# Ledger of designs, part 2: VHH binders against Hydroxyproline O-galactosyltransferase GALT6 (GALT6)

Target 1, 215 residues: Hydroxyproline O-galactosyltransferase GALT6 (GALT6), of Arabidopsis thaliana (Mouse-ear cress) (q9lv16r187to401)
Amino acid sequence: NIMELPCGLTLGSHITVVGKPRAAHSEKDPKISMLKEGDEAVKVSQFKLELQGLKAVEGEEPPRILHLNPRLKGDWSGKPVIEQNTCYRMQWGSAQRCEGWRSRDDEETVDGQVKCEKWARDDSITSKEEESSKAASWWLSRLIGRSKKVTVEWPFPFTVDKLFVLTLSAGLEGYHVSVDGKHVTSFPYRTGFTLEDATGLTINGDIDVHSVFAG

## First folded at step 7 (VHH; framework vhh_rezetamig_d1)

Design s16 (from b5 with Y102T)
Fold by ESMFold2-Fast, scan of step 7:
Structure s16 (fold): chain B 215 residues (1-215), chain A 123 residues (1-123)
Amino acid sequence: as target 1 above (215 residues)
Amino acid sequence: QLQLQESGPGLVKPSETLSLTCTVSGGSISSGGYYWGWIRQPPGKGLEWIGHIDYSGSTYYNPSLENRVTISVDTSKNQFSLKLSSVTAADTAVYYCARGRTDSWNEVLFDYRGQGTLVTVSS
């Protein structure tokens, strides 16, 4: 599944993907599975969305300006994970993993890649603060001077067999991914992988793609 | 801190065997979840995957090269090697050693690469 973007992306552009993650399959290839030697067969559910750049050389695969890889089941960590990266001429860049959801108030001590997790968890903090302000007991806590400590949770946005609407937006400082209207992750622009070079989108893996459109 | 360094002759005669070694520092070749391989780039052409070996010793070769290629590991020296037999002028290229992760979607994709070494096939 491919979408052509002949003029590339511009600031404020967005791509919408409507799809449904598939139930886990039994992964057979150890080179793409997260199975260790001696492990019993594990069910895996994962898919990838990739923004493709212009080819440097004919016959090579296009660069991957953004590799967005949600792993619902089967990641080596045992957790639902979104991995983000770039790939140029058969070489991956530094992976950014969004895998934590319980976080301390001190963002500097959170696990995983700071930029990706901070942006996703900041949105979670905002949602929790709004809920807290609506609680009947909120005013009482303020009156008695009790300090509520808010635990930040990063929500993993995908569920097997549940239809989702994913929006990939080109922001000022990076790509932003929202699912069902909620921000879930961001990926800062990297040197050599400009959004104006993003001439295609591909979607592969354990997903039923219903529609893809730019707006 | 992971570093891969190619070594071997920069000049090989036609019909002989090209032999290269990759020395790995800052990581272990026997670590699960990784594969180790070779890529080359002939002058003026694109990158070509040659083959790789996973941590368990299973080898995978480019079908165009598989009758001439052998990749092996020496875990005691933390090295892996390439032998390419019956070389011709078409085998002149910059050769890179590389590491990949088994959790990638495509086994020809790597997350680290050496600086490359030029091998010229000439009499």
Scores: ipSAE 0.381, ipTM 0.715, lowest interface PAE 2.7, mean pLDDT 77

Design s17 (from b5 with Y102E)
Fold by ESMFold2-Fast, scan of step 7:
Structure s17 (fold): chain B 215 residues (1-215), chain A 123 residues (1-123)
Amino acid sequence: as target 1 above (215 residues)
Amino acid sequence: QLQLQESGPGLVKPSETLSLTCTVSGGSISSGGYYWGWIRQPPGKGLEWIGHIDYSGSTYYNPSLENRVTISVDTSKNQFSLKLSSVTAADTAVYYCARGREDSWNEVLFDYRGQGTLVTVSS
């Protein structure tokens, strides 16, 4: 799926994608198998949503202003992952990853609970509810106090064969991604990848796209 | 005319550290946008990705090997290296060095590979 954004995006713009992830398939490409763990068949379920800019010259690959890649299955870490990045002239930037994890020490995790690292501003602490467990509030305050990086537990937002509503919003400091009304991740704006230059959106992979809305 | 060439011991004793070096010619290892990594193939089995290092020095390792693997670069010699500690007979394989281009869809797409070097782990 391709959607044109002739005037680019502006502050406050949003794009809504309604879709359903497909079940994992056996990966047949020998090159991709080089990234697998061991010699077992690799099962993959992933899709990507990309904001693209204009080419500087003909024959050049268009810039990927935002590459958003949920990996339900098949990431090298063995966990569900959302990876975000930029690409210009086949030069990828530093990948930002939200990786799933499971505790192996003292406490059992249930059904693939995931942790994602977020950078939070001090003034964005106001939660939806005032009720917070003392242990959870203490832990979160400790991490925020040390750095603006926050590690929180949340369920991976995509499930095979479950319809989702994803909203990509252009905020003051970066792109914000929500799924089914809940914030999932953010991607700070990068130099050389301006919001106004995002003239196209593509969606590809293990996904059935039902609809796409801009604005 | 990019070419990669593995070098290192053909025999390593159990519990020791395997050290391999890849020499890059026809291109610069300090060029941005590329990954430099290691892949292996045990006898009778498929290819297994070991890990790679990017142009900024960030490393990515196979979770099954991450506690034993270190990949590093020496830009002055245009080389990168693999150290695999505490080897066992299960680490016997043909080891390949490779250059990849980042493709977040496939993580790293390896577009050049060395000829491979057989490493046997035996007492």
Scores: ipSAE 0.016, ipTM 0.290, lowest interface PAE 6.2, mean pLDDT 74

Design s18 (from b5 with Y102I)
Fold by ESMFold2-Fast, scan of step 7:
Structure s18 (fold): chain B 215 residues (1-215), chain A 123 residues (1-123)
Amino acid sequence: as target 1 above (215 residues)
Amino acid sequence: QLQLQESGPGLVKPSETLSLTCTVSGGSISSGGYYWGWIRQPPGKGLEWIGHIDYSGSTYYNPSLENRVTISVDTSKNQFSLKLSSVTAADTAVYYCARGRIDSWNEVLFDYRGQGTLVTVSS
């Protein structure tokens, strides 16, 4: 289904999704699970949450400002993964992947820590040396700011048949995703899209969606 | 430094077969994890997926075109090709060859494309 965002998104806006991942299904499409010739279908559980932007041409699919794709089971890497990307006129941008760690057991488990990148603001301006700067140069340095990627370690936040509350928020430097009140991942804003361009939200895949609301 | 380059005649007569080749450099067409395909844009219209072939040789075609389309690979030349039979003026378009990722959520989406080549169908 499609949820409309008639006013778009602004700094501090958030979207909340309450849902429950479904049990894995048999997947025969090699694009999803990289099946070998003669192999039986593999089990897959994944869903996607997408923010839609303004169309370039009437009759085309809208661009995906954010493609957020948790893969609980069936990723080609064999690990639980959250993949994030953009798509414009049928062309993907550079994928950002958070890979989980699974048990070394024979079973496919999601016991796993999720090793993800997040963006963090550079707070070096709080140093003692910076305190000696003139007010004008201090505020300019802080206004410009910096961000850098930081690796975080999380348990994979989704479990089959367990209700979750996912919050997607529009921060200063990018989108932030939290699940059950805990930060999971961030996606920096990309050139070519503004928050006002986010006119729709779609949710598809192995998920029972209970509610979606914006605030 | 992956590069895709379309080649073939820029003019095709009505009822004949349109034949295009894509030459791939900076990457191997037989490597796993990818599929290779064709998209087109008629003048004044949107992008239309034609079809693709995956690393294992399996082909997938747009249902609107499937009776006229053949996509094939020549791994020794690192090329793949499009044949579109029984062309009409409606097949006039810029044709792009493209590479897509195998893990694209059962969707036909690409991460690289060529510069495109204009094909005009006219007598």
Scores: ipSAE 0.373, ipTM 0.702, lowest interface PAE 2.8, mean pLDDT 77

Design s19 (from b5 with D103Y)
Fold by ESMFold2-Fast, scan of step 7:
Structure s19 (fold): chain B 215 residues (1-215), chain A 123 residues (1-123)
Amino acid sequence: as target 1 above (215 residues)
Amino acid sequence: QLQLQESGPGLVKPSETLSLTCTVSGGSISSGGYYWGWIRQPPGKGLEWIGHIDYSGSTYYNPSLENRVTISVDTSKNQFSLKLSSVTAADTAVYYCARGRYYSWNEVLFDYRGQGTLVTVSS
């Protein structure tokens, strides 16, 4: 499915996606053959939400300004993951991952938590690491407009057959993703695209999309 | 360091088969985890993926070209090759050989490319 954004996005704009993830299927795409063990099929449940930009030249796939890829099952790590990246003229950028984790105090426990980064210029960030430099650098941050990052942890927000509401918003320093009203992850703006260049939204994969709207 | 070098005739007549070879140095084609492929750019147009081959010999082709394309490897020479049959003027392009890495379940990231070689289709 493709949603058109003829005038692109503006600061403060948001896109809402209502959907349900599908159960894992046996992946038959030969591109994953390098990850399967023997001839055993890999079971996968993942979907992608992508913002498309303007093509460099006619005949190419449009650039992916934001590639947001929740993986409920089938990531090479064996854990639930949200991966974020950009792609321009067949060149992927540096991936950002919100990865599932196990407690170090209980190495065998898997609890579905993910660790993600929150990017903000806002000096109201309350992490221990950010707090240590807050008084010294908030003026500088305001003068130069630099983003501050905070590591946050959340329960992995997607469950098979459970309805979710995902909101993608265009903030001052990047995109912010919330699921069911809770902030999950952020993705800093990358050079080469303005929000006005985000002319399309696509959603593909193991998902039943119920509605998509922009505001 | 890894280097990829295209070689083959720069001129091919219409209806003939275009044949290119990529010579790989500084890395082995037999190493698992990599794809080896071909990308082209016609004059004044964008990049077009042609196809790639993995370490086990499995091939993946652009559907618009798949009836004309064959990619093969020669592990003894550490080379891989492209054959494109029944060429027309529309096949005139700069051809790049490339190494790809598996990125996600359905994506390949091409992280090394050769310098490219111009192939002109004319009589």
Scores: ipSAE 0.026, ipTM 0.467, lowest interface PAE 6.4, mean pLDDT 76

Design s20 (from b5 with D103F)
Fold by ESMFold2-Fast, scan of step 7:
Structure s20 (fold): chain B 215 residues (1-215), chain A 123 residues (1-123)
Amino acid sequence: as target 1 above (215 residues)
Amino acid sequence: QLQLQESGPGLVKPSETLSLTCTVSGGSISSGGYYWGWIRQPPGKGLEWIGHIDYSGSTYYNPSLENRVTISVDTSKNQFSLKLSSVTAADTAVYYCARGRYFSWNEVLFDYRGQGTLVTVSS
């Protein structure tokens, strides 16, 4: 559940995680239920990958230098999202969310969360399910006789019960996350933490972890 | 404009119950989607989460404190309170009341805090 990085990370370091997301479970936690405006139960599938530092003060939780939280199902937006943030001394920073359809240059706040980078060069490639869905709607719009409006979605890289290879890399200006060899998102380095501070990695949630290694 | 203000005694004797109240202005405690809670900082130590209550009245307490802590809400006064029983010198701290909202993975982001009130436990 915890992988130690005794000397921290250095520029160019990478961590590889091989795993598969689990099917959604019925979440009866009141916190999650509240997000659905009174739903009796919600189906949730999410996991988190966190780089942790050393505790600065006795009795505190270790700092979370990078909190990376893919949410396959159960996000309040109804979309698959990846949230990223930092936490130090019980203070969360400004969250970044990767979700939905936006223009390339959109940067905006939704519920206090800063939108993340979405401009990977291969963002034009859609998932298998999205391709099927878009083909069906294309056919239906032509049948109905209305103007077709094409919307593209930021490609969410995780699928229930499908093995993935996630690589977290320490770049010049931030962490870079790739899944199955494709860039997914980046998280800029934040003030107060160096790469050497990242002395632990934890993985939790709706995930079967097969292997973790650093290089 | 949301403001939170702690009030209560600055001095409590060992074995007694510490009682603090948080008065909320510029917002409603009965608003859905929010949590109302308490955080403390003992001298020379870090911040320690004590507990919080949601709009439905469900409470969540730090396991190390749960046998001594009660958090309650009074919606008619737009206030919430902390009772901490059987206090010792180890409970000396600055106490903060806070508003939180669900953030991620069972976590609550406390995005508004009071200015804090020092409570000393001494005879």
Scores: ipSAE 0.014, ipTM 0.317, lowest interface PAE 6.9, mean pLDDT 74

Design s21 (from b5 with D103E)
Fold by ESMFold2-Fast, scan of step 7:
Structure s21 (fold): chain B 215 residues (1-215), chain A 123 residues (1-123)
Amino acid sequence: as target 1 above (215 residues)
Amino acid sequence: QLQLQESGPGLVKPSETLSLTCTVSGGSISSGGYYWGWIRQPPGKGLEWIGHIDYSGSTYYNPSLENRVTISVDTSKNQFSLKLSSVTAADTAVYYCARGRYESWNEVLFDYRGQGTLVTVSS
């Protein structure tokens, strides 16, 4: 399904998507999901939200100004992931990935943690949780005059059969994605993929879309 | 670092078979989850997908070209090849070899591409 954005997006534009991720299905099509050698099928639950741009050549597919792809199950890493990218003339740009984490004990169901590469490159929170290392970290922070960045822990924001409200906003330096009022990830604007060229929005995959609106 | 390099004749006569080879370095064509293919751009026109082959040997061809196209892989040389039969002047194009990944949503999309090689069909 396509929502048209006739005049493109401007700074401060917001798109809101209300939806519910579907349970994982058995995926046999290697074009959709990464099937490892020897796999008959994999369990996949993923959807994508894409901003489409103006095509340079008639007969080609429009560029993806933003490809936003939450993967609840079926990513090659085995983790919940949100992948972001651009696509121009059949070629992907460099992917940005936010990887969710589960508890150490695989039997427990815990909200996934999101580590976005750009958002949380310096991760020192686990070392500060250890009692004996906390004193050493405090001593070192005093000596060097700088603190380590603390990883912001966000649960992987999507759960099967749970309604969500996703807001995509056009900020000064890039797109910002919030789910249920909490910031999840950002994607910096890329040369050649301008806001004003974002003439369409598509949503596809393992999702029941309840409503979409722009503001 | 992954690199793809096309090789083959730059001139082909009408009615003959065009044969191109792509040499892959910095990565293995046997790697799971990837596919290897060919795209072309005729002068003054857009990009056209020709076909691809995946790590398991399954082939997928553009329906407009499928009766003339064969894509094959030589894992021992880390190469894959295109044969396009019964060529005409309409097959004149820059030909690119490319790698794609199945995470592209049932779309023929690539993450790496060769530099391209011009093939002219003329007598």
Scores: ipSAE 0.409, ipTM 0.733, lowest interface PAE 2.5, mean pLDDT 78

Design s22 (from b5 with D103Q)
Fold by ESMFold2-Fast, scan of step 7:
Structure s22 (fold): chain B 215 residues (1-215), chain A 123 residues (1-123)
Amino acid sequence: as target 1 above (215 residues)
Amino acid sequence: QLQLQESGPGLVKPSETLSLTCTVSGGSISSGGYYWGWIRQPPGKGLEWIGHIDYSGSTYYNPSLENRVTISVDTSKNQFSLKLSSVTAADTAVYYCARGRYQSWNEVLFDYRGQGTLVTVSS
């Protein structure tokens, strides 16, 4: 589907997409799909949400101000991922990748803030009061480089045949993506791909789109 | 850092075969997860994908050009080449060699490009 954004996007704009991912299919066209060694077809389930800019040349594809690409199956890494990037005249910028486990219908949400990170430094420490010799040893251990880091789990937010509500919002420093009311990922604005140039939105791939709203 | 450099004749006669070579520095053509290809821009027109070869040696060609195009690699020289047969004036263009990585399973796009070389097809 294609939705026009005649005046572009402005700070605070949001786009809501309601849809449902499709099951993986066998990809047969070698011009489009990565092939492993040999002539084996690959199983793919992915979709794209893209903000388009104005074409510089007739006959070319429009620039992609934001390429947001959830891959439920078929990524070359073998993991579910969300890849974000920009594209100008057939050339990608530097990809930002969120890799994680595929979400499940009965999987509990993380109580903390959902992040697109494997490791994060946790500088917040107000959970326990330990002002004893135990606290001194514990405090010193927190100064050791390795003990300053905690693993942050990032569950992949999409599941085949499960309805989702995705909100893309234009923040101060970049785009923010939430799924079912929870923050999933962010993409910083890039030079040459301005918010005001985002005059179109396309959604393609292994997805049944139910509705799209701009606000 | 990765660098790609096109080389070959700037003038080719109609009906002859255009041969271009891309020399790769700062990276290996045999590295997994990458593909290496050619794109061109005729004067006054947009970019056109010609074809690419992946790290395993599999080739993929633009259907409009596939009966005239051959892409091959020489891993010992860290080079890949384009041969385009039976050229006409419509093949006049700036030709770019390019590297792509499998960032999308369903699109042929690139992340590095050479500076381009102008090829004119005339007598």
Scores: ipSAE 0.427, ipTM 0.735, lowest interface PAE 2.4, mean pLDDT 77

Design s23 (from b5 with D103N)
Fold by ESMFold2-Fast, scan of step 7:
Structure s23 (fold): chain B 215 residues (1-215), chain A 123 residues (1-123)
Amino acid sequence: as target 1 above (215 residues)
Amino acid sequence: QLQLQESGPGLVKPSETLSLTCTVSGGSISSGGYYWGWIRQPPGKGLEWIGHIDYSGSTYYNPSLENRVTISVDTSKNQFSLKLSSVTAADTAVYYCARGRYNSWNEVLFDYRGQGTLVTVSS
C-alpha cells in the first residue's frame, strides 16, 4: 500500500495507522532472513512503516526518510524490538533500536518526549575502533556515576492478532510514535531527510492494515 | 570507525577480467550477522547491486551478472574481492565495496560503504 503526500509533511502533521500484526511465519529466503542457521527456517513476525522521499536518480528506489520497523519475532537478539533508521541509495544510516518493555534515557529528549536509547548490540557497534574505546567508556561511566540515567518502562506495544492505533507525528526536532494513546518512541530528524521531502508512505510486512489517515 | 577501501586498476580492456579488492579496517569480516558486497553506478545511471558474501562464506549474485561474477573473502587479510570477467564498455562504473546486514525485507542494503573507485573499460 502506498499513500501519496504530494506536498510532503509539515510541522504538526500526523499519520494514523490502524492495523493488526500477523502471526509469525517460517522464513527461509537468504536475503530476508536476519538469522541464518544452516538451512533451518526462522519464525518471523515484523512490519514496517516508511516515509519515502523523491528519487535522486531514475531507476533507484526512493529514499526512506523514516524506516519504522517493529519486530515481534525474528530479531537476531531473540527479543521483541522496534528499530528505526534512514536509508538512502541502498545505504542504511545508524540504527536506533528500542526495547518496548523497557527504555533508557540519558536525560535527552526530542520535543519533550523521551528519546529511545540505542540497543547495546547495535549493528553498527562491532568495529575494532569501538572496542578500543571500551575502556574509555567504562572509565567515564565510573567517573560520573550512573546519575542522570532514567529508566522508562513501556510494554512492547504490539501483540499478534490485537488491533492497534499507531500515530506518527512531526514535532519540532523529530518524529513521535504513540500506540493506543501512549508514547512509545521518538526519532530525531536527520540531515538530508527533510520532513518536506516525505512524499509517500508505505506499510508492508506481517500486518493487516485496516485504515490509514494523514492530516 | 569502520572503514572500507577499494583498490584495483582504474582501466580494464574489453574481454579482460576486472579485479577489485576491499580492505576492511576497524571491524572484522568474520563478524556474524553481516555480509560484504559490491555495488556499482554506471555514468548517468542508478546504483546496481553486484553481489555479496556473508560471514559464513555463502555467496549471492545479481542474476544479470552471476555468470561473470566471483566474490571471495580472505579473512587473514581482512579483505574481500570482486572478479568480473569478460568486461565490456557497459561495465564502466564507479565500484563501491560495502557492508550490510540481513533485515528480512528481501533487500540488499548496506550500512557502510567505501568511497568508490572508477573503473573504465576501454581499449
Scores: ipSAE 0.396, ipTM 0.738, lowest interface PAE 2.9, mean pLDDT 78

Design s24 (from b5 with D103T)
Fold by ESMFold2-Fast, scan of step 7:
Structure s24 (fold): chain B 215 residues (1-215), chain A 123 residues (1-123)
Amino acid sequence: as target 1 above (215 residues)
Amino acid sequence: QLQLQESGPGLVKPSETLSLTCTVSGGSISSGGYYWGWIRQPPGKGLEWIGHIDYSGSTYYNPSLENRVTISVDTSKNQFSLKLSSVTAADTAVYYCARGRYTSWNEVLFDYRGQGTLVTVSS
């Protein structure tokens, strides 16, 4: 699916995508064989939303000003991630990844940092099976001065077969992505592209797109 | 710091084989999760992917070039090479070697590229 943006985007522009991720499929494309050593097919579920610009040269692919790529299954890290990047003339920039991954020796393998929002959880509100005994123990720990708030690991916002509403907005310093009304990630504007350069939006992959609209 | 450097003759005669080598420093060609490949840009035209090789030695070539292209790796020298046979004037281009990172999207992210070397095919 493609949405044309003939005059590009302006500050405060919003694009809303309503969709539902598909279950993982077996991927046999040779280019994906790097996920595992050997020839076994891998299970993949991912989709991408891309803001495209105008081609610089006839015969080249259009620039991908923003490549937003949720990977529910099949990322080389083994974890669900959202990867964001820019591609211009077959040259990818530095990827930004939500949730991060394990450090590697050369450090060039880690080409981004975790930018996703995280929540602190108040455990005093959570009801549990052993409510009275655990509540009493928890209150005692709080009184002693132990922390009752724990930063919960960033939750991946997409689930197979669950409808989502994604809003991509153009802010002062970059693009902001919200899912179901909650901020998920930001992507700072990259040198060489203005908002008016974003003349198209494409959506592809393991997703059923229900609607796309701009505002 | 990862660096890639192309080397080879800048002039090749028509019908001969073009041979280029890429020397990698600051990283290992044997590292899993990476592709090593070649891209070219003919004068006045866009970038064209030639092919790449993964850490296991599996090769992937542009179908328009596959009958003429061989990419190989020499792990002992931390180098990989391109051979393009039966060259014509249409093969005149700036040739880049590149590192690609695996992606689950059926795409190779070429995130490091050499400075490029001009190869002219002329008698």
Scores: ipSAE 0.016, ipTM 0.385, lowest interface PAE 6.0, mean pLDDT 75

Design s25 (from b5 with D103L)
Fold by ESMFold2-Fast, scan of step 7:
Structure s25 (fold): chain B 215 residues (1-215), chain A 123 residues (1-123)
Amino acid sequence: as target 1 above (215 residues)
Amino acid sequence: QLQLQESGPGLVKPSETLSLTCTVSGGSISSGGYYWGWIRQPPGKGLEWIGHIDYSGSTYYNPSLENRVTISVDTSKNQFSLKLSSVTAADTAVYYCARGRYLSWNEVLFDYRGQGTLVTVSS
């Protein structure tokens, strides 16, 4: 699936994807299974959502400003992960990986390589009205954060054969991804690209896409 | 021409720490878009990824080994190293250092690998 964004994105732009992840298939491509026996099939279930920019030179591949790649099964780590990255001229940048249901210390979330949301953030905080339930959730998060050590679990948001609603939004300092109303990842803007450069969106992989729309 | 060369003892006693170094020539380990890591092949088994360090210094380890593995880099010597603690006979394998890169989504390519060094764990 391809969606054109002729004028690119602007601050506050939202893209909504409604879809359903497919069950794992047997994957024989050695490029996908490089860390296993080359000819052995690996069970994988994954998809990608990419914001694309314009080519600098005719004949080049378009830049992938944001590569968002949920891996439900088949990641090298054996865990469900969301990998985020940028690719320009066939050269990938530094990957940011969000792993499902792992215990870690608070200090580990400050790593630039692990810029995953530990807690749901209210992207609608810019709205004028604040609900009591949001205040309560924030209070609980602050209380947990006051502990000498906290266990933080990042819940992987996708399930095989379960319909989801994913919202990709352009915030002040990066892209934010929410699934079923819960904030799951953020990806800081990288040098070399502005929001107006994001002229296309593609969705591919082990996914049934039901609808895509921009707001 | 990029070359990777493993070095370290070929024999390690059980319960000790295995230490291997990879010397990189013809390229820089601080170059962007690449990762530097270790893979091993036990006799009669397939390749097993141990872990890697990317150009920004972030480390990623095989969960089965993560409590015993440390990968570090020495940019002044253009080297990176593996430490595997509390070794047993099951750690006997040919150990390879490698450079990897992404070509596209899930098109991960190990484009250079050392010749491998056999490490036997025996008393």
Scores: ipSAE 0.014, ipTM 0.248, lowest interface PAE 7.5, mean pLDDT 74

